# Designs tried in a protein design chat: VHH binders against RNA ligase 1 (RLIG1). Part 2

Target 1, 325 residues: RNA ligase 1 (RLIG1), of Homo sapiens (Human) (q8n999)
Amino acid sequence: MKRLGSVQRKMPCVFVTEVKEEPSSKREHQPFKVLATETVSHKALDADIYSAIPTEKVDGTCCYVTTYKDQPYLWARLDRKPNKQAEKRFKNFLHSKENPKEFFWNVEEDFKPAPECWIPAKETEQINGNPVPDENGHIPGWVPVEKNNKQYCWHSSVVNYEFEIALVLKHHPDDSGLLEISAVPLSDLLEQTLELIGTNINGNPYGLGSKKHPLHLLIPHGAFQIRNLPSLKHNDLVSWFEDCKEGKIEGIVWHCSDGCLIKVHRHHLGLCWPIPDTYMNSRPVIINMNLNKCDSAFDIKCLFNHFLKIDNQKFVRLKDIIFDV

## First folded at step 4 (VHH)

Design k16 (from c11 with Y101W E109K; framework vhh_8cml_1)
Fold by ESMFold2-Fast, scan of step 4:
Structure k16 (fold): chain B 325 residues (1-325), chain A 123 residues (1-123)
Amino acid sequence: as target 1 above (325 residues)
Amino acid sequence: EVQLVESGGGLVQPGGSLRLSCAASGFTFDDYAMGWFRQAPGQEREFVALISWSGGSTDYSDSAKGRFTISRDNAKNTVYLQMNSLKPEDTGVYFCAAKLWSDWRTPSKYDYWGQGTQVTVSS
């Protein structure tokens, strides 16, 4: 049985991409768009894309579960970026049409020191103990989500470290047409990456909660496998994203047998995102917290406590979940 | 002049071990990912193992996983392939190859190649 890969490194596009000189909705204030050509990339072919498992690309912010201070812990994605001088040097190098991996970084000079407790993404290239920037000039990594850090307050709302649980959205095990929200042991998520979604993440593309009652959820990467994907052709994917109910998603992430992750985003195909009617909101959702009956210890404003009050309830759509507090 | 020189090949019995070495010269070794490929008689070259320019990342073919270990010494401009639990199916000419950029499993994507070293697993 195949285990799905974690999202540690940059995911290349399934198609060869090109830059067109026009404003991009993906990169605000940039005078260009990155668009997919009709040619499947050599990276995708080499990774055996045709045998890969296609999954929904969920629009959120990336998280990782690994040990911190001898317990399973949630980590938030934090990519280190070069300083202004180094970024200019890198962009000038790219404008000469050189291979980005040929660029020579001095990490100590070109980057600010790593944040406290930051760890580099798995399989990050290292030279003399210093991580090497990727083809974007960034160093991907993780910081622990500590409960008193206001920068990660929405991240911390979906975990309880005392009970070592996380608030997770996935398919119901007995019904692929039904979504389930559950409290999941953090130990069950060790070494997995997840997408944090909700009210205050990326403009709330899934319509969860409200400003008065914010709702955030963790989705394990690869949890939503695509069942009816068409042939891997540019025009067939465009039609599928536009016309198929299952195609009302941000994009696709293919999990390849060699552990490689390959993607396509609606924006690569010239399509819009976010959209009003997502596939996520086309399915009913059941609340199944799976906690023992000793729930009175949770704070009244804790998100877990709110879900315990609606435990065993079924909602027509994810966006219909409302708390009476 | 770019050169990749493989050594360490030979005849070994099934279940045996062998360490291949590849000495590189004529290019900036530290900037290149290094791969091992093999070719059996009458077959195409197939991917065996890859190591990034820093040594921080490795990749293996399904047949090599758990049995082979790729490593490199950037101070010596050398890449190694430690082969354990060798099988008759591992017989072939083993090639060292250097790649500056991505798509490392495809032979045509490699920039420089050695001449190969024969590995024979028999009797």
Scores: ipSAE 0.000, ipTM 0.091, lowest interface PAE 23.6, mean pLDDT 83

Design k22 (from c11 with Y32W E109K; framework vhh_8cml_1)
Fold by ESMFold2-Fast, scan of step 4:
Structure k22 (fold): chain B 325 residues (1-325), chain A 123 residues (1-123)
Amino acid sequence: as target 1 above (325 residues)
Amino acid sequence: EVQLVESGGGLVQPGGSLRLSCAASGFTFDDWAMGWFRQAPGQEREFVALISWSGGSTDYSDSAKGRFTISRDNAKNTVYLQMNSLKPEDTGVYFCAAKLYSDWRTPSKYDYWGQGTQVTVSS
């Protein structure tokens, strides 16, 4: 797989899209749908989509690993949103076809101050030291996942900063049909983006754990390459998502030669997500923690401690991993 | 061993109905698209109907559309073809087939085949 050189951002669709004013199948039931046409986008063609590496689009929340206080650290995506007054101005502007098409933000007035440790996403334009909001009126960025911040308790459950490790799901290095859960040095993840999945993320599309025994995992973006993708044609991709076992995924992310990311989501093709029995749960998983640490170093409720107790065990499906207290 | 076993064929009068069944074993049935093909005497095998791995999508030949219904029961590893308003032109050996890839209308694209069940529409 090619290394990802950029901090994760919103990805353009591989096809030219059109907006239809009917309710979205997304969880929030938005008042419109964004659907793919049959035409491959110029952005995808310019990025050399036909030479790109297709990977599974994982349904989670975006994370980033970069240095914080001279140590490798997990960061959670936090998009800054305008305050109530600025949001009304922006929505009124979008609904008005009589006014000029240009909207001006006053970031210092329209947005709450950023947390002291917040950093903007790498591709965010900056004017006079202030980040420029995107087309949605949001400013994407990152905050460090600190153990004392309960807002990021699920994020913090998958890292241990004392031992500098993260709990990661990926392909087994010796068997592409086998998944592996392991403790990975945070230093090995530096400058990579990852997806946090699990019980309390996006309605648990992968059926991991339970409310009483929550399970969350980090998946490096691009970790799951698609090997049997059909021709890049609208109808062929629809059939592949519907009829192929490998197509039981949220979507596809193509990793292009110069670091560009292009996507297609099942919703773009008029297909449903989430779906029962995803491809993620069609693969066996082995626990390989590669840790030689004393159990007294971990809290009894710590996720790493639970995985150490099932170290070297193989499960038929990811969702079969259950922890009894 | 992979095995597909068709049943439910027989002799029926024009306008009659038949329900074909195909019992699958030896592979992970829920991961595979299933199709029905037929072959008349002296003719090539032709596509009749298909159903996706989940049962969420179906497709039919023009001759089958509106008269035939394909369905599956993943708990029983079985695919069905309900045939209504049968015509003499529907006479032939009906084959159950399984495939993993997106191209599903071409016989050579199917990975597993049953031995077939005879359907005769006459008198």
Scores: ipSAE 0.000, ipTM 0.133, lowest interface PAE 19.3, mean pLDDT 81

Design k30 (from c11 with S102G D103K; framework vhh_8cml_1)
Fold by ESMFold2-Fast, scan of step 4:
Structure k30 (fold): chain B 325 residues (1-325), chain A 123 residues (1-123)
Amino acid sequence: as target 1 above (325 residues)
Amino acid sequence: EVQLVESGGGLVQPGGSLRLSCAASGFTFDDYAMGWFRQAPGQEREFVALISWSGGSTDYSDSAKGRFTISRDNAKNTVYLQMNSLKPEDTGVYFCAAKLYGKWRTPSEYDYWGQGTQVTVSS
């Protein structure tokens, strides 16, 4: 009945943002910090933010499930960036001291050729058959996660294309206070976007697995709805992120009725992330693989085989899941 | 159904002590900050004390600071207010309230309210 939007393009902040001249808390140590003001953005108001569905912003890397070679397939986010010369030209335009001149991209000269089998994000504007860069000067898109591509080894660890399944974390269907890890048919995920989390993603904010026994999981975007969100006011959100158990998350993504996605990150509010005690690790998790046909008759290797060995077990927290050799 | 039920009120002499309790049901108690408010005849509801969802932070009105202690037991879904060195000015109906986030001093920010318990400080 309620359909949540897919994360195809950049999400704007729910508040009007401002640049402060101080060191960024982001990984790249930029000299500027982007902070939310107390004013709700015009984009958010136009999208009817007050009727939107708030969901947990999961700290991972974006994935998409769509058809490839006539089968459901996992795709990894790959945004095309301009070369150094074109990026310098774009930044000079943005920082122009005189009246803003109109800026034009020459995609064929400014960007490397698209990777093999790359597809642009949905609704990307095209000129002469070429996708147009966004506000950041990037062209968002997707590449298929192929078994032999070592660049996407963590992505490929959470899918099995022979059985057409993915390893998914979501709420238990009968208990919203219980998390469930299960093998989900890739066909059930068609046209959905998901967040890949785990040991080797973004510094492992959820404490999953170890370097010796890495653990990665897919979470469908919008799977974790926020039930007790405060009024959409800067100070109220700050207090909620600081004081409420449900607020121990990276941020919020609002799914608007027009399909627009609006976000706020803890960093926009001057708050820290990652944090030691996440809401993700405040809930028990049950393993329900549902792989009846894949029992001893089939040889499922790697991560799926490890989960089959702990099938039907419950853990107090997600980070308590441990695999032996 | 959400319910907050206060108890422990009564009549006490100036300088005496009372312990109020508030039993909560129908919501996820350990996600909510809990506050105590009071209302004297002919006055508006005023803030007394607040405790965060975890119990890790508390705050008090100027009149309550040093005399009152708020605490909670998340296993029992109960919040308490220990009131010491009571004064006639502390007389009023004491309300338990629940809210999801900060701004603890504003009654309109609270999501759920109890029916109140009478505290009378008289010689």
Scores: ipSAE 0.000, ipTM 0.119, lowest interface PAE 21.8, mean pLDDT 83

Design k32 (from c11 with D103Y E109K; framework vhh_8cml_1)
Fold by ESMFold2-Fast, scan of step 4:
Structure k32 (fold): chain B 325 residues (1-325), chain A 123 residues (1-123)
Amino acid sequence: as target 1 above (325 residues)
Amino acid sequence: EVQLVESGGGLVQPGGSLRLSCAASGFTFDDYAMGWFRQAPGQEREFVALISWSGGSTDYSDSAKGRFTISRDNAKNTVYLQMNSLKPEDTGVYFCAAKLYSYWRTPSKYDYWGQGTQVTVSS
């Protein structure tokens, strides 16, 4: 059993947050910002945040590995969201200055039917076997990443179901200062969640690959532990994110002993993201595919084949990985 | 140690009312759905009512609908069951239970249980 919890549900902020009626930097028409106060939240205190393991928050799209059709399989995050009318009703409820009222979802009217083969995230609130929206008004879940599904072509590029492997970025097991890209058995990733990053994900915050030669990688959640985090004070975290090399990351995810996950995002602290020259990009990386037993008959355009051609090479920075065609 | 401590049980006449309380400690109350279950002599534990961890969703057994109201106070780590129009059939030991991030009518799905409080409806 791994100590670090999987990212199945939305994570609360480590600080008490407040909503301000200011334009969001993420969307021109969004009238609200969610900002952290200087007060540590009761949820974080109750989860024993001071004993939690802080890890780097990776900016990608969430993935999950679990069984599908009797084999280990990659699943992509797909949260069901309410229609525009239901979303307006929910936002009006959340921002009401009137006396507290109860809010009720009509899931059949407020949401589109579940996608084919969709499963709800673990521990999703259910009534009569039907998943109920969370505190954000979303129903979190997963869809299998099938080879022929063009919607998940970037997800598909980092798995090979015939060899049952995934393309993973992690710390080298013998050197925490060195990153390693390797082919990892999907069975080793069972019940773990991962972040898919790269060229076509979230505007490529890590500057990986190019449109002509896209590069995508899976990072297991919790893979990058933060060892020298400052005290849990608003101003100390702001200084760390701005001034320290290790702080050039999207945010922090704390893994609590009870399995709870608590976060802070740079945006909660009024800081910018994405940023140039992230900490991720500055670290050296070694390619160790561990495929000595596998047939080399991968497609020329296959990402695994590109990495096999640079197997055993060390790059000064992650962003310096270039493929010859 | 995780503790759920029920209170407010007792003897009441048919048609009367009782308010049960369940005080929780040793876990992050705000992340747990809370349920009330009861067990009559010689019967299995049956579902009475539940409330989601946020308080935004509630559910009731058919026998409890319109008579019982479940509520919670997350600031006080307490869940309540207001019981009105009590009937002799409501007699039993009432248990408080907690479930992480999800809620169920099935007792075996719950993570933590109180020791129960006796409710007797008799003339």
Scores: ipSAE 0.000, ipTM 0.093, lowest interface PAE 22.3, mean pLDDT 83

